# Designs tried in a protein design chat: VHH binders against Outer membrane protein assembly factor BamC (bamC). Part 19

Target 1, 338 residues: Outer membrane protein assembly factor BamC (bamC), of Kangiella koreensis (c7rcp6)
Amino acid sequence: CSWFSAKDGTEDIDDRYMKSQQDLELQVPPNVKQIEVQDRYRVPEGVIITNRNAKGKALSLDPPQLLLVGGDGVREDSEQSHPTVWVRHQDTPFMNYVSRFMMQKNIPVISSTEKQISSDWISDEDEDIFSQYIGSYNLDGQRHKVTLEIIGQNANEVAVQARNTQSQRLVDDKWVTMNTSKTVASQFLNAFLGFYDTERTKEARERILEEGTINVSLGTNSQGQIALIAERDLIAIWEHLPSVLEDLNLSVSDRDQSAGIYYFNVKEPETGFWAWLWGNDETNAKVDMEPGDYQIHLAATTYGVSMTFKDEEGNLLDSNLVTKIYPEFAASFKSRGK
Short names: E, the ipSAE of ESMFold2; O, the ipSAE of OpenDDE; V2, 0.75 times the mean of E and O plus 0.25 times the DockQ between their complexes.

## First folded at step 7 (VHH; framework vhh_6qgx_2)

Design d2 (from qa4 with T58K D62Q; at its last look DockQ between E and O 0.01; V2 from the best seeds 0.00; counts 0 for: pae O 7.0 > 2, placed apart)
Fold by ESMFold2, look of step 7:
Structure d2 (fold): chain B 338 residues (1-338), chain A 124 residues (1-124)
Amino acid sequence: as target 1 above (338 residues)
Amino acid sequence: QVQLVESGGGLVQAGGSLRLSCAASGFTFSRYAMAWFRRAPGKEREFVAAISYSGRTKFYTQSVKGRFTISRDHAKNTVSLQMNSLRPEDTAVYYCAADYEGYYLSTPSEYDYWGQGTRVTVSA
């Protein structure tokens, strides 16, 4: 075509300016509602995202990409030349989660080892599934190869690094090599971290389904204060507490999962002939407590979980009261495990 | 009725090859990840290979990498395991399995459907 050849002098200045403006116009931040939902469901401090953009025609001027860190269980390693985070992990070979991520997201794999997995080409919107690997951004006719690798381990942490190893852009039906991108690597790492957090949450909930009888004993928390002790993990007790409180005719008034606190109410008893006649006394609290608002503070301990009872003002309940209410709580926990 | 039927097992000398096949029926094959597991005498079931629903993603246990190849055929609703350079330690009953969501690569309890198994014996 003769217009391809005739454009060079005048088109070059206008074309470069217009392409730069078009790239800036394509920046779209992600939806913040999803961040709030994740924070409500996560047991460890969740993955957060505030503003994430990708450009469809990046010319190696990628903006810094913030990694998703929750402050608990995930921390960034800024001293690495590629996006890297340390992830709290103990109980299963970490690469199992990387393999599951690749498998579930149908990401093509060119090689895998005990410490790394490398993808084959990942391209935009060519298939319905792949666009979500990079979040809400459009790859705009690009394809990339990425690697996830374990580059370090501590006793309770694993360092996972993402690298964008090859990148190409589609120009007139031909793939042309382009510079690799830390932004693409960061987006891929973020997608994996979101998957990992979701899987760990699902696994914790599945362990609740496998629980047998829940035995609760009277003991002390890590500060030496009287508490109820269960040999279970924190999320299991957190999820079970509402059913225990309901069984005891106590009302949950609020809860704060990040602080590990349940708030509940003990209602005024209905007594006398009329309450007996209408059966209203059957909804009275099954614990011998003064009517009012109370708190249960959950904390992980060496032995499992401690449950510390406090009044509305946050003062410890005395040991005689905790000892008095303990049998009803213990019985309710035990009957729920059957 | 869901069925996974393995075939192609048998006796082979070390260094030889076998091709296992698993025919699937009673479910939408194209929406399932497929896997092969094996159980050696006196051992627990172990993961061998998995393939994603589209066939684009494949994984193998370390001891079979480079020797075994998993594949699937959507027209025939089959998954296959080509086993080359067989060793006596590959002797086992081989099972195929299907998983709708594909979340668990090597966890047998998370697979939805299982075949009855086909025996592979590798002699020295």
Scores: ipSAE 0.174, ipTM 0.662, lowest interface PAE 4.6, mean pLDDT 74
Fold by OpenDDE, look of step 7:
Structure d2 (fold): chain B 338 residues (1-338), chain A 124 residues (1-124)
Amino acid sequence: as target 1 above (338 residues)
Amino acid sequence: QVQLVESGGGLVQAGGSLRLSCAASGFTFSRYAMAWFRRAPGKEREFVAAISYSGRTKFYTQSVKGRFTISRDHAKNTVSLQMNSLRPEDTAVYYCAADYEGYYLSTPSEYDYWGQGTRVTVSA
């Protein structure tokens, strides 16, 4: 896995991406114990995150309150006691975006209803990508629960409210309850809205791009390694790939634009009593891959974009496995182009 | 080559106004969230304002709320910061930044490209 790295603007990330050059990869210490949590990703402690501020260092003890300002389709409801926005929304159920947000950011969910989604603990102990964004994380450790709720609805808009429902601080190896924070809620809501806007924009772009079927074939990348070849430009594939992965019930865990890399997770199959009662969990991966973390390296080729699959360590997947998953990927790319 | 070029900085009296502009080139502007950061003397770079890809969502640090307005022009590949009611504490070098992912808009390390900055000095 690698983290998207950014410096003070001296490097042309786009150019590097377009040239299909590999950039710095996330380095994980060899003895790092990873806790496998279903539907969550743990960032191992001690991992080298290049050009990123480490969790707890990037955030002030008293982070500034970020305020949402109404734009096109979003307006703040300042009359509410908790951070609340009215969001223009049509077609897809709004909570699907919240669910996607939670999933993409590896935020564990305790409960999900048509009107409310509640997180489990977002904490330093369970290192995830999103945990470094909200709250005032420090070396002592904090964890927070947040809820997004639809508190109002009209014909074209939904009122979404964020609440920090629980907060704790680690003191002497014990979690101690602390006051909840509107700041945490606001930060969470802001993060979601950023995601929402990005997703909406992306979807709009995809609709434009989807006017044509994306054909995918088995081929080789520039290094002669087995890869899937998509007959589109790099930008189109880069933008489309998250949707494909989602379609295949694969979870994007990270991405590195400079390196042209997507990181995704194959979830453990839902097993247990409930899975038996409710049938095959539609959330299971639609590809025959072992549970775990994987990479897709994108590179421009003469015939389109090569998608090279690698394991968590960056090793090429077996050619047979790539061949095996090819039909599902190809079908997904084609289906979304219709 | 990627370039972010800030302009509009200068000396202004307290209570005055400035409009900063950032001209972007060398990358697909419409695909990036844009932000302004500032660095005051002896302080760390801090988030000021951000605007999402589409411009639908705007974010501000609390200290500038009601005074500053961020906007973007896709046709011109520019992002602007209207600063009203300036205060001495607003004195800083202001930086324009671009973020492709647009998820962590208040986190400097998430931004892909940065300008060289424009100096804003607010006198008492």
Scores: ipSAE 0.014, ipTM 0.304, lowest interface PAE 7.0, mean pLDDT 76
ESMFold2 (binder alone), look of step 7: mean pLDDT 87; pTM 0.897

Design d3 (at its last look DockQ between E and O 0.01; V2 from the best seeds 0.00; counts 0 for: pae E 20.2 > 2, placed apart)
Fold by ESMFold2, look of step 7:
Structure d3 (fold): chain B 338 residues (1-338), chain A 123 residues (1-123)
Amino acid sequence: as target 1 above (338 residues)
Amino acid sequence: QVQLVESGGGLVQAGGSLRLSCAASGFTFSRYAMAWFRRAPGKEREFVAAISYSGRTTFYTDSVKGRFTISRDHAKNTVSLQMNSLRPEDTAVYYCAADEGYYLSTPSEYDYWGQGTRVTVSA
C-alpha cells in the first residue's frame, strides 16, 4: 500500500546507461566508409562487462548493436554522389523511422515531405544527444544542415541518402559559409542507421515474445564452441528446459542454477519382449545419442542464451553430434514457447 | 519532465473487474513501449503486460492471459489495463512503465515508472 517514485527503488541506472552507450558507440572518425563502421562495431560481449557479472551486479556495458535488418540488410550504393545505402524494408512507411529519429535525437526539423526530411542548424552548442554522433571535431565552431531522403525503392528495399546541404564555421563571432562535407553526411546517415536497427530489433523481439514460440538456431557460444542459440532471457530457458528434455524422453538427473548447468541421462533403448509387446519405443530417447550422462551449459549473451552440450566429464560433444541432435531440440523448443 | 500517473485502483470482489489507466506526459508517447508491472505484498515486482509503441502487439504473463487486456490511446497519451475475472492473487500495487528499448520482462529495462495504484481483490 505504498507509492513509489518514477523509478523502482531496487533498480540501478544500468538500463538507461546501456542504451545511451549504444548510441555513442556508433560514431566514427572522418573518412571511414559507413558500411565499414557497422562491421567494425561488433565486439565480443565480455570485453567490458560480462552478462553473468552484469545480471548479478546490475551494471552492463554490452557491445554496440550492429544493423541487423534481415540478413546483412544494408548495402552501400557507391555510385551515388552522396552517402547512400539500400536498406531491406517492408510493412511500414520508412519515413516514420526517419521522423522518429529526428524527434528522439532532438534534431531540429525545418521541412519534411513523404520522401525527405531536412534539419535546421546542428551545432555543438545545442547540447543535445545528436552532437555525439557527428563528433565534436565536426561541430567545434561549426554548424550544418543535413537532409535524409528516399531516392529509390522497390518491393523490398529502400535507398536512403544523406546530404550535408549547408555548412558554416564561426570566425570572429560571425558564421561564415564553408564547403559541405560528405563525412558529416556519412556520420549522419550512420547515426540514423544505428537508430533504425535499434527500432527494428525492438519490434522483432516484441513479435518473438508475443508469439510465445522459442526459436532455436544452431550457432556458437561466446567462446566459439558449437551451441544452440535462443532469443529469450536465461530464466525463461532455464524454466522451460526440463519440459524440453522430458519431451525428448531424456531424464534430468541434476541441476546447478548458479552455474547454469542441467545434467541429464540418455537411457539405453528398450528392445526386449516388452518393447515388442507394448510398442514402448515412445519412451526411448528421441535423439540419436549414446546412452550415458550429459550436461547442458546455459550462458546469457547480449541477445539471448547459448546452450552448450558436454559429456559426463565436461568435454564438448562432437560438432557432428550436436548438429545431428539439433533438429529434435529445436522442434521441442518451438512447441514449448506457447 | 517525464511523468506517469496511474489511476483506477481500488477494492473489488473476486470475479469483478477494474480498469487501470496511466496518463503519460513529458515524452513523445508514440515512441515508447508501455508496460504494467505489479508487486504483491512481500514479493518482488513482476511483469504483467506490455504493449508496443504502435499498439499493435501485446504480451501478457501467463497468469493473466485471457483475463487482462492492455491498450493504448495515442490521442490521450494513456495506456490502460482492463482487468476482468479478478482473483485474490491479483492483489498488488500496479505500476505503469515506459521504455524506448526492448519489451523485456525485467524492470531494469524500463526508463520511467509511475507511483503505482493499489488493487485489492477480496474473496
Scores: ipSAE 0.000, ipTM 0.096, lowest interface PAE 20.2, mean pLDDT 70
Fold by OpenDDE, look of step 7:
Structure d3 (fold): chain B 338 residues (1-338), chain A 123 residues (1-123)
Amino acid sequence: as target 1 above (338 residues)
Amino acid sequence: QVQLVESGGGLVQAGGSLRLSCAASGFTFSRYAMAWFRRAPGKEREFVAAISYSGRTTFYTDSVKGRFTISRDHAKNTVSLQMNSLRPEDTAVYYCAADEGYYLSTPSEYDYWGQGTRVTVSA
């Protein structure tokens, strides 16, 4: 089952693993990549930046309109004229998350309804807000309003659309109206999605943590391949793994619950003047892995859940490398996270 | 000998409720995730709900979310499915299943199965 098959929102992606055959492993399409955002804007930790519509859709290179996704829970609606994602929602009204986001990030709100939240002016004067959520696109002397709106709903998902509704630039000490930007909208939506994913992950983690510490050991999977073995059931590990990856400063890029696969990226170490200035090694991967894309395949075993590590191409990682990263993963699984 | 014995099935009107129970024996119950599956007439067996070995995590198919609740009792080695707001489309034979690791797999890969209990929901 491919990520791309449930365009109509009728398929429960979260439960597909119960209906899928083990023999079918979904691989990440070649065009699914993490966007490097260092020069543009800050991406919240734990956020996946990907293009879910790689097949049949040409990527806009200037500017790219890629959206963050939360694995199986978020998918892009590429048919919309504005940045739009379908988000799986279960318990809390979706707009509560939007409200929380706005509040937590100190984004001024001018209107809030059950289906729509609109910001007040987000200005570059609010450097913390602007730089984090809209990016550094020559935005000096600009301010923007953004709206998040539910434009569709099905039984399990809501379609959320971001729109840049107003934009102004300061000219001769006067605010002058300028064209709105889909880029601004996309960036804002991405910021929210990052928040949303983090919140969901946190909630999941909290649930799992109630079950106690997860012990991880070196072992083998059912095929005799080297793997990490977590002493919990598959559901627990699946829900907990994003937190572990986040803790290790690894970026989840995608996930396939039906196949039991997590895709993650090892970021290149921040080098240069900015790294020096902001000094905090806090963003570097806490595992000794080469930068690139990797996979974790989860499978149940007699002793728990095997985590088999693979490279971007789906090849097994070297046993020495798995052994090397084992301590960090094990420690992270035992930690209650941030 | 491993045994899963379902009970609680029957005829119920739409909007009604049933509680299914599965009694497990012959294996270390606390090590297994437990699940309910169902097979409607002319359809394949489908996943309904699962509960982790500890009982702390539950999973549901979308069609039953908010209506069905899976629970387990370690002291009694039982798993239950509370079914509320039943619909005609819920009509099926319901099966209890056990999996030591809770595999992301089709029903055929579960370790142990019950014989099933029939649930019929009339319009």
Scores: ipSAE 0.000, ipTM 0.226, lowest interface PAE 11.7, mean pLDDT 76
ESMFold2 (binder alone), look of step 7: mean pLDDT 85; pTM 0.876

Design d4 (from qa4 with A33T Y103W; at its last look DockQ between E and O 0.17; V2 from the best seeds 0.00; counts 0 for: pae O 8.9 > 2, placed apart)
Fold by ESMFold2, look of step 7:
Structure d4 (fold): chain B 338 residues (1-338), chain A 124 residues (1-124)
Amino acid sequence: as target 1 above (338 residues)
Amino acid sequence: QVQLVESGGGLVQAGGSLRLSCAASGFTFSRYTMAWFRRAPGKEREFVAAISYSGRTTFYTDSVKGRFTISRDHAKNTVSLQMNSLRPEDTAVYYCAADYEGWYLSTPSEYDYWGQGTRVTVSA
C-alpha cells in the first residue's frame, strides 16, 4: 500500500460529523479486497478527529485534536496563542457559517459582528445541543463564554480563532471566577469545523445534482504535463469521478482526497463468441488501456481542475494514450456520469 | 397550507416604537428558525434579525443592535420584533421568514417560507 486515503463523506448523515476513521495498513495475502478497505486518515498526533452525534454519551474519550491535513482545506496555525486554523473558503461571507452554527446548535449569543461572534454562558444546565456534541467533562459545574473570530484572510483562506473568554465554577451555590481553558476553546473550534465541513459537503453535492454539463477538454496541468481540464471546482470533480469511472467499467481501487488522487483498475477483457453470447464482454473497459492499475491526480488550477493520468508507479502516461482515452472520459463527464 | 401573516406596521415618528408580529400556521413552528427581513425602496431585501427555533440564540444586523428585539411565543406560534428608537432609515417593508432548523442567516433565497410584508414608515 503506497497511498493515503482522503476523508470521504459520501455516506449522507445530515447535520452530523462525517466518518473519518480508516484502518491501519494490513499485512494480508495479495487480495484487492483487503487493500480496498485500507484507508488512512492523517492527523497531527496520529489520531482521527471524530465527534459522535449520537444521543447521549456511552463512554469517556479524549477530546478531539485539531486536524492538520495539507491541501485538505484546513490547516492549523500553531503560532497563535489560541486555537486557530486556516480554512479554505471563497465567495460566501465566512461568518454566515459561524452564524448558522450558533443558530443550528442553539448556542447562546451575546454579540455578533462581521468578524466575531461571542457566546453567552455555556453550561451543562439544560438540553444544550452544544454540550452533546463536544462532551461535558469540561462543563461539569462550570460555565464558559467563548468567541469565534476571523483574525486573518487572503483570497482563498480565512483564519478562524476560538477563545475561551470567561470561565467560572460553582462553589457553594456561587459562581467563582476560574482560569480560561484552551481545551474548551479547542472543543468549540472543532465543533464548528465539523459543522462547516458538513455544510460545504452538502452544498457541493447539491451543486453537482443541480448544475448541468461538465465539459472536459484536453490540455496541460500547472507542470506542463498532458491532462484533462474541467471548468469546475475540485470537490465537484472529486465527487463525480467515481461515477465516470463506473460508466467506463473501470474499478476504483482506492482514493486519497488530501493528495487529490484516485486509484483505479483496468480489468483483463473478456472476448470471443462465448463472452458475447453470455454478455460478459459488455463489462469490459470502455477505454483502450492495457489492463493494470492507474492513478488520476486532481489539482486545482486558476480556471478549474486538471486531471493527470499516471501508471501504477506514478509515472506520467504517454500523451498518445491520454489523447486516445480522452473522448470516452469527456463523454461520460458530459452526461453527468449516468 | 403554510402561512406567515405580518401585522403591526404603520407610520411612526422618529424616536418612537413599533412592535411587529408574525402569526405562523401550516408547519411545525417549534422546528423553524424565524427571521425578519426588510426592503427599502430601490434596495434589495436585507436581513434584520433572527431567532433560533428554541429561542436561545438571536442575531441582529449592526444597524439595529440595541434598538430591536426579536422574540417568539411557541404557545401562540408567533414571532415578534420590538422596534425602539426608530430612525427614518428604518423605513421599509418588513417580511417574516421561516427556515427549517436555521441553515442560513442573511441569505433571503434560502428561507423556506415568507410573509407578504408589513410597511413601516418612520417620519422625521
Scores: ipSAE 0.013, ipTM 0.538, lowest interface PAE 7.4, mean pLDDT 73
Fold by OpenDDE, look of step 7:
Structure d4 (fold): chain B 338 residues (1-338), chain A 124 residues (1-124)
Amino acid sequence: as target 1 above (338 residues)
Amino acid sequence: QVQLVESGGGLVQAGGSLRLSCAASGFTFSRYTMAWFRRAPGKEREFVAAISYSGRTTFYTDSVKGRFTISRDHAKNTVSLQMNSLRPEDTAVYYCAADYEGWYLSTPSEYDYWGQGTRVTVSA
């Protein structure tokens, strides 16, 4: 969310948390809430798509397909006979997103339960669902039924499996049964996952824009370690954290979304000991941290998202230091939340 | 405060048309599946039509297919029901409803918000 980048909210960082007022409104580009249909189901680079592997398609009628995993709390369950992913999920029931996907794509549903949704025939008219993923394997003269099912659940994740349950092709104006395909199932699942990611991201952004303020408190993570607790969902915090770090003149060096980790650098002060304390250097870190590389580990909690701070080696930062930097982070989150 | 306010009801002759409107406020309208329900005298509330949160998909009960059209305006936070070829059997109080989940469209208990309803009377 590059558009979260904004100017500093206050001139004096030391008073930012003391005033408990928002000094700068979040500037958002126009149409930030609009999702372009063309972009909603884009497959990230590196994912094997059938249209990118024509040779593979020629060799197998049902070539292996990679699922969209990574970056959004999705992991593949490769032990399953059908395309299956574990998806991190909280709050709204997962199948609601499946339902919304079906509705948005105008996919008819013949059955739905709390754990399973089955499509009716997806025909040529619905080719756009698969066209980006299947490539030369077109649906012309074909129709398919697919099922998404929750086949497992833990505290934070659901296992979702896709199955192509029926397939037919039109031969001499008659529908003839054909073999089902894991490829069809995989592509369908990928389409859904794309939707899911986009939808979750959009929701997170909207919440930030509507609610305005992200409250941060000092607390503990699930391991009982000192952490900052932000009262938003993981996606919201993930999207907003770069802006906060920027606001504090901290440099993001890397990130691992799958692990929920941000890597950032505290710059050496340009002049003297902590020149930022003396008011004139806008380039210095606005937190009292030693120069070096650090990590923020994000995790969902009952009350929001825990931000656990670690050093370059992955060791937990001292509780006093976390307590010390808390006001600056809290102020930054608050000032940019609207 | 969340509000759904229906309008457009009234008395109409069989074969006539009405356009119902529902104005939504107090929630993120664009995220909700919107629906129309109706309750005829002595009957239970029944599903009439729904429109997806994106507006791309619509659903209708069989008895109104081809006659009723549901639409929504995101800019105005409104959902509408164009009712054509009205029949005496269409006489009911019509309710606007919003469902964030959009999972069970015909199940009233799944809807988060409801309007107060607008009366439609179709005379023979």
Scores: ipSAE 0.012, ipTM 0.275, lowest interface PAE 8.9, mean pLDDT 77
ESMFold2 (binder alone), look of step 7: mean pLDDT 87; pTM 0.893

Design d5 (from qa4 with Y53R L105F; at its last look DockQ between E and O 0.01; V2 from the best seeds 0.00; counts 0 for: pae E 4.5 > 2, placed apart)
Fold by ESMFold2, look of step 7:
Structure d5 (fold): chain B 338 residues (1-338), chain A 124 residues (1-124)
Amino acid sequence: as target 1 above (338 residues)
Amino acid sequence: QVQLVESGGGLVQAGGSLRLSCAASGFTFSRYAMAWFRRAPGKEREFVAAISRSGRTTFYTDSVKGRFTISRDHAKNTVSLQMNSLRPEDTAVYYCAADYEGYYFSTPSEYDYWGQGTRVTVSA
């Protein structure tokens, strides 16, 4: 009620921002918004999904013994001595996806050809492979070298094989050779297949969606509080925000469109080599925020929309924190498929 | 304010060496993959080299493999390109670029931030 009395009682009809805010809220039926929000908000999947989807990511903490079953366009080649699958693929050179996987996972590469990429040692002892988590625990005290290779190809399929080429255990502060493992190779192949499926899904959605980039900058809202500023209308930002949060591994927990508020959750981080390999650490937040629940308050401004960050109780976040997380939010808004 | 500032360009004779540097500020450097692109006169920008967020993964275009080395220094927030055995064909403006997802992309449109470029001229 106090916000009603704060206005002069006279609205400037020429004030485009005031009218745009009202029109934006009334332009979309709730059913249509629900469909678009739900369709565009996805959480990255783990390596193996059980019959009960809600627990699939939790079950991926245990290493799988078999290759992914029934993946779209993926079939096992059981005649090979090493884990091998045939993948439907016909546009971009397939090895580009292997290179992107190695880059995204920070996997060190010792050799690369048009059909093969081989890693250097992968272990939890290398703090630089993971984001700057505090401490790395030594999962099994092992390190491995792996190779992904195209061993067969036809017009519509490629056969990709994973090999565990070297393995060592840490014994008395020294690395000692151990037997290589088809299980490690299978786990590595499954991690790549999960990455590949995610990338192809993003690319397919980008081909369907033709929305332009959204540029975001640091600024202040109408109350002088630090905020992210987007040069777009309120409805566009409202509809894109769930996909931005998903891209940053932040989950929408609730929303109130009449108040212009998104509620989101920052989950507890997962660490370690096997969490990293199976993609469990890929669900860790991509911004430096304490675990917990937060709010984003959207409001129309003279330049577009302000996004003000608040904690669970509605208190403003520290300006230094907002400044630290802004580049990742801005990058996600700018990308249609990242 | 995100900034990528290249330096180290200049004139060098064929067979010589140069080291390019790119100073990054205004974003969390360790969360970004870094790349070098170049633009020769009359041509489009082309990929030269990329380095992962941790610095452990590198990729190069075929024409520079074995001659160029990309590296990064997280303490100084810099990415560097050591260019050896330079050829007149390496003459170009070199650009530093950053990508949040850490992907290897051959096209400039997939990178989030760009520097202004530094000129490298290799005389015959």
Scores: ipSAE 0.199, ipTM 0.688, lowest interface PAE 4.5, mean pLDDT 73
Fold by OpenDDE, look of step 7:
Structure d5 (fold): chain B 338 residues (1-338), chain A 124 residues (1-124)
Amino acid sequence: as target 1 above (338 residues)
Amino acid sequence: QVQLVESGGGLVQAGGSLRLSCAASGFTFSRYAMAWFRRAPGKEREFVAAISRSGRTTFYTDSVKGRFTISRDHAKNTVSLQMNSLRPEDTAVYYCAADYEGYYFSTPSEYDYWGQGTRVTVSA
């Protein structure tokens, strides 16, 4: 009979999240074998900002509206009656991200303004998309409308509020109106915030890649194996590597983001008679590698990202070969920064 | 009966200051965000400033930032707008408004209660 002592878990959420400096080292969990590259916008491990001051609100059996204040530049607005966050925003209109989110998640939109986007019915028919984002809420037999709205703006931030505007449940093959839920709104907002963070991070990385040259050096990975070391974060290198491979006329065949692995193919040189006449030297691999399949394993290091090269079987490439291809890779990484 | 009564308007020279006040009655003041709007001659009503329910958060239109300050007094059920460094372009009828939803920035149609307005004229 374990005494669920209702201790008012006002655990002093250590202000540590406020001090969380930008270096979110995306630690790829070691054991994630099958990275289904499902474009699953990982909900940033957001600091659950529990509204401390819910002094006196009747024990709403509703699970605490946990807004995932994940990522740099998002803060909860606790003064609002509906789930609201302040989001740092620059350059691109904020509502464009909302629009993108809706589109990407195949959420039907009934209205879109500069300040507000409203969904049509989101139901379990869209389970694959919504259930992943709205968490454990069984939408079975339910449908909801949600609205995202800008309710405030300052020079650098926008206040975004989510509302569950309509809810229905299916009873005897009829849709019956039910009470709206702040939880549904919060979950929706969290889903969006996850998307937003991902998109912004991507954009930031792209900007960095555009503005800066990525220096690559010959070094060793954490295991002491010969590797190329790129002086950028893992995400940046992950995002940039396809372009580099393309630039070198190498074909990406597959990728495992969870494992940090790129698979690429070195094409056989077109030696045919016609290749001589029409064969644009431009289609041959720009690196001196034998035709075949290869792997690049990416890992974060203290100094950047190590790129370890392996063959189709997963064996380390010869150090001499890695040394040989190093200049081409380094040059390619530097060139796209221009 | 719900009432919002603005006061403090008048004629002022450019560079001068005015303090507008709005007295609220007939509703639970603390449950509403408060805002100031203005309507210049020949123009539409525009947002000027807003203050949250608690008074901890304030918002301003860009043109008044650094010059205007919105505040509220819960004990007196009043919202105030301190206007400094007034400009001729600030000439308008200023309206107090209350929003139960607590938005910082809303369209006029979203506000629940409105005052009758107080005229501010800034002479060059």
Scores: ipSAE 0.052, ipTM 0.472, lowest interface PAE 3.4, mean pLDDT 78
ESMFold2 (binder alone), look of step 7: mean pLDDT 88; pTM 0.902

